VH-VL binders against Flagellar basal-body rod protein FlgF (flgF). Designs and how they scored, part 37

Target 1, 245 residues: Flagellar basal-body rod protein FlgF (flgF), of Caulobacter vibrioides (q06171)
Amino acid sequence: MDNALYVGLSRQMTLRRELDIVANNIANANTTGFKVEDLMVRTEQAKPAKTLDGSSPVKFVMDTGVARNFTQGPMTKTGGDYDLAINGMGFFKVQANGGERYTRDGRFTTNPEGILVTQAGAPVLDDGGGQITIDPRLGPVTVGKDGIVSQGAIRVGRIGLVRPDDLSTFAKDGDNLYRNTTNTAPQPVTDAQIHQGMLEASNVQPVIEITKLIEIQRAYESVAKMMDNTAELSRSAVERLGKIN
Short names: E, the ipSAE of ESMFold2; O, the ipSAE of OpenDDE; V2, 0.75 times the mean of E and O plus 0.25 times the DockQ between their complexes.

## First folded at step 13 (VH-VL; framework fv_latikafusp)

Design K117 (from K94 with light chain Q30H; at its last look DockQ between E and O 0.68; V2 from the best seeds 0.00; counts 0 for: pae E 3.1 > 2)
Fold by OpenDDE, look of step 13:
Structure K117 (fold): chain C 245 residues (1-245), chain A 122 residues (1-122), chain B 108 residues (1-108)
Amino acid sequence: as target 1 above (245 residues)
Amino acid sequence: EVQLVESGGSVVRPGGSLRLSCAASGFTFDDYGMSWVRQVPGKGLEWVSGINWRGGDTRYADAVKGRFTISRDSAKNSLYLQMNSLRAEDTALYYCARDSYGDWRYGAFDIWGQGTLVTVSS
Amino acid sequence: SYELTQPPSVSVSPGQTARITCSGDALPDHYAYWYQQKPGQAPVLVISEDSKRPSGIPERFSGSSSGTMATLTISGAQVEDEADYYCYSTDSSGTYVVFGGGTKLTVL
């Protein structure tokens, strides 16, 4: 197979992955706490494969992984007593999937036992790794900027807010959760604030993502066309040679 | 007593520069975002610039972007506004305001100074 | 640019209820804040997060928000309530913050 076809195929694969990522970003543009992702690509400095038609040399592009952008999403009002938004770099601690997980999705509620939980029912953990129990008899819940949860004059807990040393060590674990891929525990955060009655919206910028989507699609089509042309030319060449013999 | 006191306002020529200061007292300065808000006499309030409690995030109104620089000094409990390339339309009373959330975008300006007057005229 | 629209003026008699509206497209997603400014004075926060009254603010002041409209209500308006009132909020992207144009409240 012609080198051009290999290069084209590689590019198509990368573009397809990019498309999936962008599509996922768009799909989650309204998902609380969602962080936009981008495919990291490396362009090989090698000479572009010469297309037989001399048009639009395709560079070999390698997929080097997915980068997650943890920039602050806008905070939106909800008025919910258990809705929390993080302003700054940090994550809520939750107990899910057999261990400690992390999330920026502050849509919390209480279960029938009075335990603070995610919408999926995962306990929200305090700074010590314990559950936070709300007693409705003690009155409404107040959550301070520092994460202290109070009912009246009674402190009932402190929201666990942590951050890894390297954000790249957090891997997606479904349902807006992240898992720590290292053996080093995330550290408590002191330079972020928690705001009750608000939620962090996704940091996806739909217009940017749509633009990317269009670009990716165009690139994909271009590569596909190049490959088709190359294949056709190769076939024709072989046929011609066969006729000469 | 919690208070903010602005200073530095003066008369300057167009194209000139001026540095405003805001001295904070009575509260933990580093826990709060800060903003500058200006008001032309007899007109409405206009947000000019904001800085979060950590000082790492600064933003500006379009009208002043590229010309003004907001900064803070924790050691001095002070907020600053460096104003360059001043224009006549920059003439206003400039207020220093404390944001209750540490981020001017989402919180309330719960404490205001009395303002300092900046006049840009030929 | 994001804008908050207020009526330029509202007039009420003493003891009547004054309502000052603030219209903005992002208000469903972002809290409105209200400031009172009397002549020659700095603004004073009178309502936070649509409906929260800061300490020291009279109970006659209240705030509400519905859809794209926030409302400052002064029940039983007093002569001392005569002032300019400004709403404040952020745009949907969180990039821009803006004050309304202000409303002059006259208590006759």
Scores: ipSAE 0.692, ipTM 0.849, lowest interface PAE 0.8, mean pLDDT 92
Fold by ESMFold2, look of step 13:
Structure K117 (fold): chain C 245 residues (1-245), chain A 122 residues (1-122), chain B 108 residues (1-108)
Amino acid sequence: as target 1 above (245 residues)
Amino acid sequence: EVQLVESGGSVVRPGGSLRLSCAASGFTFDDYGMSWVRQVPGKGLEWVSGINWRGGDTRYADAVKGRFTISRDSAKNSLYLQMNSLRAEDTALYYCARDSYGDWRYGAFDIWGQGTLVTVSS
Amino acid sequence: SYELTQPPSVSVSPGQTARITCSGDALPDHYAYWYQQKPGQAPVLVISEDSKRPSGIPERFSGSSSGTMATLTISGAQVEDEADYYCYSTDSSGTYVVFGGGTKLTVL
C-alpha cells in the first residue's frame, strides 16, 4: 500500500512535468519557429524499497527530457527584409553565450554597427562562422534561397544553415535557441531553402494541446484520489487494530 | 534557353487513362518544384498537382485526388502526370510550370510550357 | 476561405491607369502573384510576392496587397497590355494553390 503511494507520487511528478510542457506549448502557439514538445517517459525498474515494505519491487517512472517535434511549421508572409524562414530541415547559426547556438526563429535585424543580429542581439553567422555586416548605403538587402545575402550586385555573405545528425542532440538554451549537446559539429544542409519576407509559425496545434491538458488534469486528479483512499484505508486499519487492543 | 515542352495530350473516352510528359531544358531540373496547371479553353487557370524538387512531397487538387499521379525523373529531366479514370470535366489544356523556390507551395510559377490538349469525350 | 475573387472585366483607354483587384481571406498571410495571358499563349508572371516586378516587365506594372485585397496596377496602360490577368496565392498548409477567376483587361 505504501509502495503504491510511492508509485502514485512518481506518477504525479511525471504528470506535473507533462502539464508544464503542455502549458508551455499552448503559451507558444504564436511564437515564431517554436517546435512543439512532449515529455519522453521511460520506465525504470527500481531497486526494491526494503525499508518501506521489505524486498518487494517498486516501479518508478523516470523522465529523460523532452521529445521535440521539428516538423515544419507553416510559413506566412511579413514583407520584412530581415525576416527569414527555413523550408526544410535546417537551423540558423548564431553567436551567443560564447559559442554557436541554433534557431528556427528568423526574426533578424541590424545593430548600430550594421551586423545582422537576432532580436536579442546575437550575431547571425555566415557559412564560415563569421558575422554578416550590412551597409545601409548599399541599398536594400536581398537573401536568395541558397542563403546568399546581397545588396544590389554586391555579395555581402551567405547565411549558413546546419543540421545535426540526430535532432535529439539539440537542447533548449533560452531565447528560442538550441545548443549542441555533443562534440560533433552540425553539418551544412543541402535540403533546405531560405525564404526572405516570411517567418515560420509555431507548429503547435492548440486543440490537440488543450485535449492533452484536460487528460493530464484528469489523470492527476485520479492519482490524488487514489492516494487519499489509500491513506484513509491505512487510518481505518490502525483505528480497528487500536480498538482490538 | 530555359524551356518546358509538354506532350501526350490526346482524345480519350471517359474512364480512360492518359500520361502527360513535360521535358525540361536549359536549367538544373533538380533545383525546382514543378506543377501541372490546366485551363479549359476560354476559361480560367486551375492548379492540378505539384511536386517538390526532390520528389518526396506531392499534392493534388481535390478534383483529381486518387485519379492522377505526379512524378519526376531526374535522369530524363522530365515531369509526368498519369491520369486515370478520366472524366469529361478533365478536358483542358494542361500546362507544365516551374516553381522558383524548389517547392511548388511558396514561390511563383516563373516558367511555363505551351500546354498539351486533353479531350475526354465519346 | 482560400478562394480568390476577381472582377470579370476592366476597361480603360490608352494612357489611363488600370486597377485589377483580387480578394481572398488568406491574402493577409500569403503573397499574391499576378499572371498575364494573351490569347493562344502561356501565362507570364508580371508581379511576384505582392509587389515585386520580374526582370523584363515594364515599370508601368505594379502591385500591392492590403488586408484581404491584392491589386494589380497598370499606370498608363498600353494597347499591348490587353490580356487576361489572374491572381494566384498559396495556402498556408501547402494543400491548395488557387488562381482567381481572371480579369479581361480591355484597352481601347
Scores: ipSAE 0.443, ipTM 0.742, lowest interface PAE 3.1, mean pLDDT 85
ESMFold2 (binder alone), look of step 13: mean pLDDT 91; pTM 0.926

## First folded at step 14 (VH-VL; framework fv_latikafusp)

Design K118 (from K97 with heavy chain G33A N52S; at its last look DockQ between E and O 0.40; V2 from the best seeds 0.55)
Fold by OpenDDE, look of step 14:
Formats: structure tokens, sequence, C-alpha cells
Structure K118 (fold): chain C 245 residues (1-245), chain A 122 residues (1-122), chain B 108 residues (1-108)
């Protein structure tokens, strides 16, 4: 009886964690560059590639019991000159939180100094790790598929696009950022493309997440009921034994 | 000059097979995604298949899935479409097209061939 | 599946403005592309990303998108503009891609 209660409690804890993950997925269904997460206890979903980017197969990354699905999110048009989307496996480099960080959130802008920055004000880094400065006098900015940033005939820089050898080494660092947990620097990406005037939407599928949510809730209720029944049986057994003695 | 030239179109019987080729010239072939688009004479355009610039990803319209195979040879600057189990409804002019976006979903097909005619008839 | 709806035909007098519409549920989120096809010829990209005109395309060609509708506009239509026009786009999920049914433009 005690073991049954313990198992029930353990399952409830797991279900609660799953609930939190699913809730977070739903909350970020419209977050640019967000990647859907799943608990480790679930079977890895085999999903086909959704783009013709020639990138590596679909990968799940495990982080502290959470698997992060880095499948390509759909790209959505914005028309923004500084909006960038990655088609393929790669990350933008930014300078944040005291070091180099990585993101799939291509919502960029320029600060008063003309430096290309994230919405939070973090400088976007070029392939050499330097800042990218835009001079409004040189005309509108064009970003090629290879990440080359140009103003007219002038090359201003190249967007830093990198990928770690192992995606599991990237940990969340808030504000839609990732940090490298190893001493090995991510490598430049050559098999992904950047698209100006687009943003990558999250790869969350709301309908699937809602379905999961309902299933988790039902399971939680079922376990709760089981535990209540077990407790009642134990109480009754004790009472019966008391009457016999 | 940037150019695409299709070949291989012919008359085949239902259930037969045919391999189309597209020869690319005038540009760096392996930097572009490629697609096949077909058109029944007197009808509209229909996307058939696409392949990434590195060839690592291939996609097919539902109508041809499981029967057609798209491939490319960078050394020969060529795109291919292997068509098996051909049906009468596959009769069409088949175009190869270069996608400047690198993804067929964003159909910036800026270069087209002149097409090759495939006729499936008993 | 995803569908793009075009009128089957549009007629315009020379020098007048022709407008060809393309309706699709995903167009608020996805770019439309336009192709011109003259009889016996391969299609030609005339508008990309809703409103971008490729090099070599006459300035009288323009594109716009609003809501679920994309529009190809030919200002000052010429006889040589008589052709079939197709819109092209993908659904929001990127699962499906489709050409519109095509519009025959007649310049009378």
Amino acid sequence: as target 1 above (245 residues)
Amino acid sequence: EVQLVESGGSVVRPGGSLRLSCAASGFTFDEYAMSWVRQVPGKGLEWVSGISWKGGDTRYADAVKGRFTISRDSAKNSLYLQMNSLRAEDTALYYCARDSYGDWRYGAFDIWGQGTLVTVSS
Amino acid sequence: SYELTQPPSVSVSPGQTARITCSGDALPDQYAYWYQQKPGQAPVLVISEDSKRPSGIPERFSGSSSGTMATLTISGAQVEDEADYYCYSTDSSGTYVVFGGGTKLTVL
C-alpha cells in the first residue's frame, strides 16, 4: 500500500512537470524562434524535415530531463529590413549576459549608434565576432542568403551563423537565448540560409499541445483517484484488524 | 548565360517508367534549390517535386509521392526526375526551375527550362 | 491541402489598368509570387515576395498583398501583356505549396 502511494506521488510529480512544459509551449506558440520542449520520458517523435534546406535530420536535445525539438519552424513574412529567419540548423550570434549567446529570434533593429541589435539591445555579431554597424547614409540594407550584409555596393559585414557539434550543449539563457555549456566554440554554418524580411515562427503545434494538456490532466486526476482509493483501503484494513484484536 | 534544358520526355505506356533530365549552365548549380513543375497542355501549373541545393532534402506533391524520385548530380550540373508507375494523368509538359530562395515553398522560380513533354498513353 | 483562388479571366483595354487577384488563407503570413506565361513559352517570374519586381520586368507591373488577397497590377496594359498569370504561395505550416488556377488576361 505504501509503495503504491509512493509510485502514485512520483507519477503525479512527473505529470506536473509535463504540464508545466506543455503550458510553456502553448504560452510561446507565437514566440519568434521558440522551440517546442518535451519531457524525457516521452518517446522521441520522428518528424520529417519541413524544408529543403539540406540540413541535418530532426534532432531532439535533452536538457535536465527536457528534450528540445530543434526542427525548423515555419517562416513568416514581415517585410522588415532587419527581420531575419534561418532556414536550416544554425543560430545567430549575439553579445549578451557578459558573453557570446545564440538565438533563432531574428527580430533585429539598429540602435542610435547604428549598431545591429536584438530587441533587448544586444549586439548581433558578425562571423568574426564583431559588431555590425549600419550607416543610414549608405542606403537600405540587404542581407543575402549567405548572411552578407550590404548597403548598396558596400559590404558592411556578414551575419554570424553558427552551430555547435552537439545541440545538447546549448542551454537556455533567458530572453530566447542559448548559451554554450562547453569550452568548444560553435562552428560556422555553411548549409543553412538566411532570409531577410521573414521571421521564424515557433515550431509549437498548438493543437498537439492542447491534446497533450488534456491527456496529462486526465492522467493526473486518475492517479489522484487511485491514491485516494488506496488510502481508503489502508484505513479500512487497519480498522478491520483493530476489531479482530 | 543562365540556362536550364530539360530532356527525356517521350511516349510511354501506363505503368511504365521514364527519367527526365535537366541540364543547368551559367550559374553555380549546387547553390540553388531545384524543382520540377508540370503543366497539362491548356491547363495550369502544378508543382511536382523539389530538392535542396545540397540534395539532403527532397519533397513531392501528393499526386506523385511514392512514384517519382527527384535527384541531382553536382558534377554534371544536372537535375533528374525518375518517374515510375506512370499514369495517364501524369501526361504533361515538365519544367525544371531554379529556386532563388533555396526553398520551393518560397517559389522564386527565376529560371525555367522550356520543358519536356511526357505522354502516358496506351 | 492549400488553395489559391484566381479569377479565370480578366479583360482590359490597352492603356488601362489590369488587376488580377489571388485569394488564400495563408497570404497574411506568406509571400505571394506571380508568374506570367505567354502561349508556347515557359513561365516568367514577374513579382516576388508580394511586391518585388525582378530585373527586366517592366515598371508597369506591381504587386501588393492585403489580408488574404494578393493582387498583381498592370498599369497601362500593353497588348504584349496578354498572357496567363499564376500566383504561387505556401500554407502557413509550410506543408503545402500551390499555384493558383491561373488568370487569362486579355488586352482588347
Scores: ipSAE 0.596, ipTM 0.807, lowest interface PAE 1.0, mean pLDDT 91
Fold by ESMFold2, look of step 14:
Structure K118 (fold): chain C 245 residues (1-245), chain A 122 residues (1-122), chain B 108 residues (1-108)
Amino acid sequence: as target 1 above (245 residues)
Amino acid sequence: EVQLVESGGSVVRPGGSLRLSCAASGFTFDEYAMSWVRQVPGKGLEWVSGISWKGGDTRYADAVKGRFTISRDSAKNSLYLQMNSLRAEDTALYYCARDSYGDWRYGAFDIWGQGTLVTVSS
Amino acid sequence: SYELTQPPSVSVSPGQTARITCSGDALPDQYAYWYQQKPGQAPVLVISEDSKRPSGIPERFSGSSSGTMATLTISGAQVEDEADYYCYSTDSSGTYVVFGGGTKLTVL
């Protein structure tokens, strides 16, 4: 009975974590470049623990982190000269939070100095780690599929796309930014292309996430009801045993 | 000179097979998606099939799905269309077209060949 | 089964403005492209990404897109502009591409 209540509480904690992840996905269904997340749950047999009645194995469901689905989100037109979408597995480099960060969010603009920046003002980096400066006197900006930024015949720079050897090494560093969690630099990308005038939408499918939310809520309520019924049966048994004497 | 040259069009009986080829020159073939587009004489353009720049994604119009196979050979800078179980409705001028990007869904056909005529008749 | 709908023909006198429409449910989210085709010739791209004019295309050609309708506009049409015009875009599923049925422009 005590094992059943511990399993129930462990399940509720996992369901609460899943609920938070699903709620975050729904909140970011319209966030440019957002990649849907799911809970990575690994079940490990716990070392037998001694209890007052002896030792028995207790199986715990352990949270080991989140899984992120980097599947390409839909690309939709905007017509903006500074809106960029990546088709393929790659990330823009930006300078933020004291270092290089990575994003699929291609909503860029220029600051008053003409530097290409994110919506938050973080400089977009070229393939050498430098800033990209746009001179408004040189006419409209063209960004080629290889990331070369031009104004007419003048090559201004090249937006460098990078990808880690293993996507699991990119961790969320803030909404829509990733940081590299290893000492191995991400490598330049040869198999992705940039589309000027488009943005990558979130790959969240809201109907699916709302369905998950409903199922998680129902599972949570079912566990709560089972725990209440177990506690009531224990109270009733103690009450009946107390009346025997 | 950037060029696409189709070949292999001929007269074939219904149920027959035919293989079209498209030779590309003057550009880096592996940086572009490719498509086949057909046109019945006197009628409009119809997209037939597309292949991504690396060859990993292929798609077919419903009218040809299961009968036609698109492929590319990077070593020979060539695009192919294997057409099986040909029908009278497949009679058309077949164009080879280069997409401006590596994915034919999000770009323009900026280079066209002159087409190769396929006639399916008894 | 996504379809781009064009009128079958448009007729103008030289110097008048020709407007060719293309309707499709996915056009709010996908670029339209316009091809000109003269008899016996391969198509030529005249408008890219709704409104961009490729190099070598006269300034009288312009394009726009609003809602589910894209429009090719030829201001001051010339007799040499007489041709078939096709719109082209990605379908609503994002899986296939589709040409419109074509519009015969007559300039006489």
Scores: ipSAE 0.611, ipTM 0.812, lowest interface PAE 1.8, mean pLDDT 86
ESMFold2 (binder alone), look of step 14: mean pLDDT 90; pTM 0.909

Design K119 (from K97 with heavy chain Y101W; at its last look DockQ between E and O 0.53; V2 from the best seeds 0.00; counts 0 for: pae E 3.6 > 2)
Fold by OpenDDE, look of step 14:
Structure K119 (fold): chain C 245 residues (1-245), chain A 122 residues (1-122), chain B 108 residues (1-108)
Amino acid sequence: as target 1 above (245 residues)
Amino acid sequence: EVQLVESGGSVVRPGGSLRLSCAASGFTFDEYGMSWVRQVPGKGLEWVSGINWKGGDTRYADAVKGRFTISRDSAKNSLYLQMNSLRAEDTALYYCARDSWGDWRYGAFDIWGQGTLVTVSS
Amino acid sequence: SYELTQPPSVSVSPGQTARITCSGDALPDQYAYWYQQKPGQAPVLVISEDSKRPSGIPERFSGSSSGTMATLTISGAQVEDEADYYCYSTDSSGTYVVFGGGTKLTVL
């Protein structure tokens, strides 16, 4: 009886977490560069509480973390000179939060000093880890598919595009930023291209997420009902025993 | 000079197979996505298949899915279209086209070949 | 499936302005490309990314996009501009690409 309740509670907790993740996906369906997340779960067998019928293993659903799907989002036109989209697996390098950070959000602009920065004001880094400075006097900025930034015939720099060996080593660091959790630096990417005047949209599929949401809610209700039934049975059993004595 | 030259078009029977080739010259072939576009004489343009600059992403029009295979050979600067299970409706002039970018979905076809004629007839 | 709709034909007098429209649901999010095809010739890119004119294309050619409609404009149409014109674009998801049905431009 107690085991069923604990199992139910465990499941409810997991479902709640899933709900939060799906809700977050839906909320960020229109966020530039956002990557859809999924809860990783595993079933773990635990020693059951002593039941009259012997020890049957109890299975608990355990949260093992969040997986990010880094599949390519669709590219959307903006016409912005500083809007950049990555086609392929790679990340922009930025200087933020006291160190090198990474993003798929290519909404860039220039600050008053002419430095290329994110919307939050973080400098976008070139392939050498330096800042990219734009001089308005040199004319409009062109970014080639290889990431080379030019003003007229002058090469201003090259957009730093990097990829970790293992994408799971990137942790969220707020504001669409990722942080490398390892001591190994991400490597330059040579098999992705940059498109100026476009942005990468979220890879969230709203219809799929809504479907998941509905399924999660149904599951939650089912578990709740099960728990209620179990509680009722327990109560009834106690009442019956009380009447016998 | 930047150039694309198609070859391989011929007359084949329904159910037959044909392999088209496109020879690229005058540019760095591996930096560009490529596509096949066909046109029935007197009719409009129809996108058939595309391959990205790395060759890792290929896509097909629904009409040719499962029957056609697009591929590229960097060493030969060549694009190919293997056409199997050909149908009468596949009769068309087939153009090879270079995407100005690495992906045919997000660039312009800035270079075209002269086309090669494929005729499927009993 | 994604579709782009063009008028089958447009007529213009020499020196007048021709406008060819292309309608598609994804055009707010995706660039339109325009191609010119003369009889017996391969298509030629005339407008890229809604409004960019490639090198070698006359200045009388221009492109614009608003909402679900892209427009190719030929200001001061010339007899040599008589051709078929096709728009090209991808859907919002990047899954499908398509040519419009084409527009025959007659300059008379």
Scores: ipSAE 0.858, ipTM 0.937, lowest interface PAE 0.5, mean pLDDT 93
Fold by ESMFold2, look of step 14:
Structure K119 (fold): chain C 245 residues (1-245), chain A 122 residues (1-122), chain B 108 residues (1-108)
Amino acid sequence: as target 1 above (245 residues)
Amino acid sequence: EVQLVESGGSVVRPGGSLRLSCAASGFTFDEYGMSWVRQVPGKGLEWVSGINWKGGDTRYADAVKGRFTISRDSAKNSLYLQMNSLRAEDTALYYCARDSWGDWRYGAFDIWGQGTLVTVSS
Amino acid sequence: SYELTQPPSVSVSPGQTARITCSGDALPDQYAYWYQQKPGQAPVLVISEDSKRPSGIPERFSGSSSGTMATLTISGAQVEDEADYYCYSTDSSGTYVVFGGGTKLTVL
């Protein structure tokens, strides 16, 4: 068989995976706390990247041909008492899908029982793995930068922030959640702060992703055309060799 | 008693160097971002530089980038500003300010020092 | 190069309401902060996060933000309120932080 056709087919499979990733990034450009993904070949350990105002450690997480960029998305004001953003590395803990799940999406509310929940109704967990219950009779909710939830002078709980030693142990679990894929529990975080009244936007840059989409589509069409031309040359050769006249 | 006390301001020639210090007391220094803010006498406030609570994330105004270096020492509860290649335009009263957050970007400066005067003159 | 624009001065009579504005393109997405500075003194935070009044700040101080404009309001201005007032905020990304140019409030 032709080596060029096998290389072309392998390239198309890679391009299809890239297309799926870019399409998902674009679909989530407005998803609170979303972290952009890329298809990458591991080559070397990355050096610390600078933020816009100086040196800051940033690592891309590698997972079997997919890198997830956990760089902090922009934080914007909302004024909502149940809107929380994490400044730093860390994840909220929630109870979902039969276990603990993790998210950067801080859009919370209360259910009819007064339990702090996500938009999908999953309870937000405290630092000990318990639920956080808000009593409407105690007044407005205040969340300090250390995660302590209070109503006036009454402490109702502390939001538990965690992170794994290795971010690749967190797998996507849908609905902007991550699942821990190991038996090693994520560790409590002391180097991140919670900001009430803000939300973290997606770190997707839509113009960049749309440009990638166009480039991938063009590359796919180019490979498909090369494969069609090769197949046509083979058909023409067979027709000429098979004639008796 | 929460306070910030700046020191190290003096008269220096253009091209010279100076190091400002800010001593913090009465609060847990390592929970807060810190900034330097300057004011030319008779003029407005100008943010100069900021540093997060862990010291790894720093930011500089364009006018001082490459010449000034902000740092902090948690053992001494102190904030520093190393100023190199000083220019006449750097003449100002320099304030040390506590950011109520652990970051330089979302700051409400809830505690200020009294300032230390830097004069860059021949 | 993000900037916050304030009027250079505002004048009111004692007992009147003073309004000091601050314009910036990122204000729909970022909190504004207001500082009062009297001659020979360090600035004092009078409004946090658009509208929150720190402890010890008189009730006559209030703040709001709408569109690209934040406003400091002093209801029933007193002679003691005569000072320079600065707004402070960031751009939408949190990359650039600035003070406004300042507004001299005169209460006569």
Scores: ipSAE 0.400, ipTM 0.715, lowest interface PAE 3.6, mean pLDDT 85
ESMFold2 (binder alone), look of step 14: mean pLDDT 91; pTM 0.916

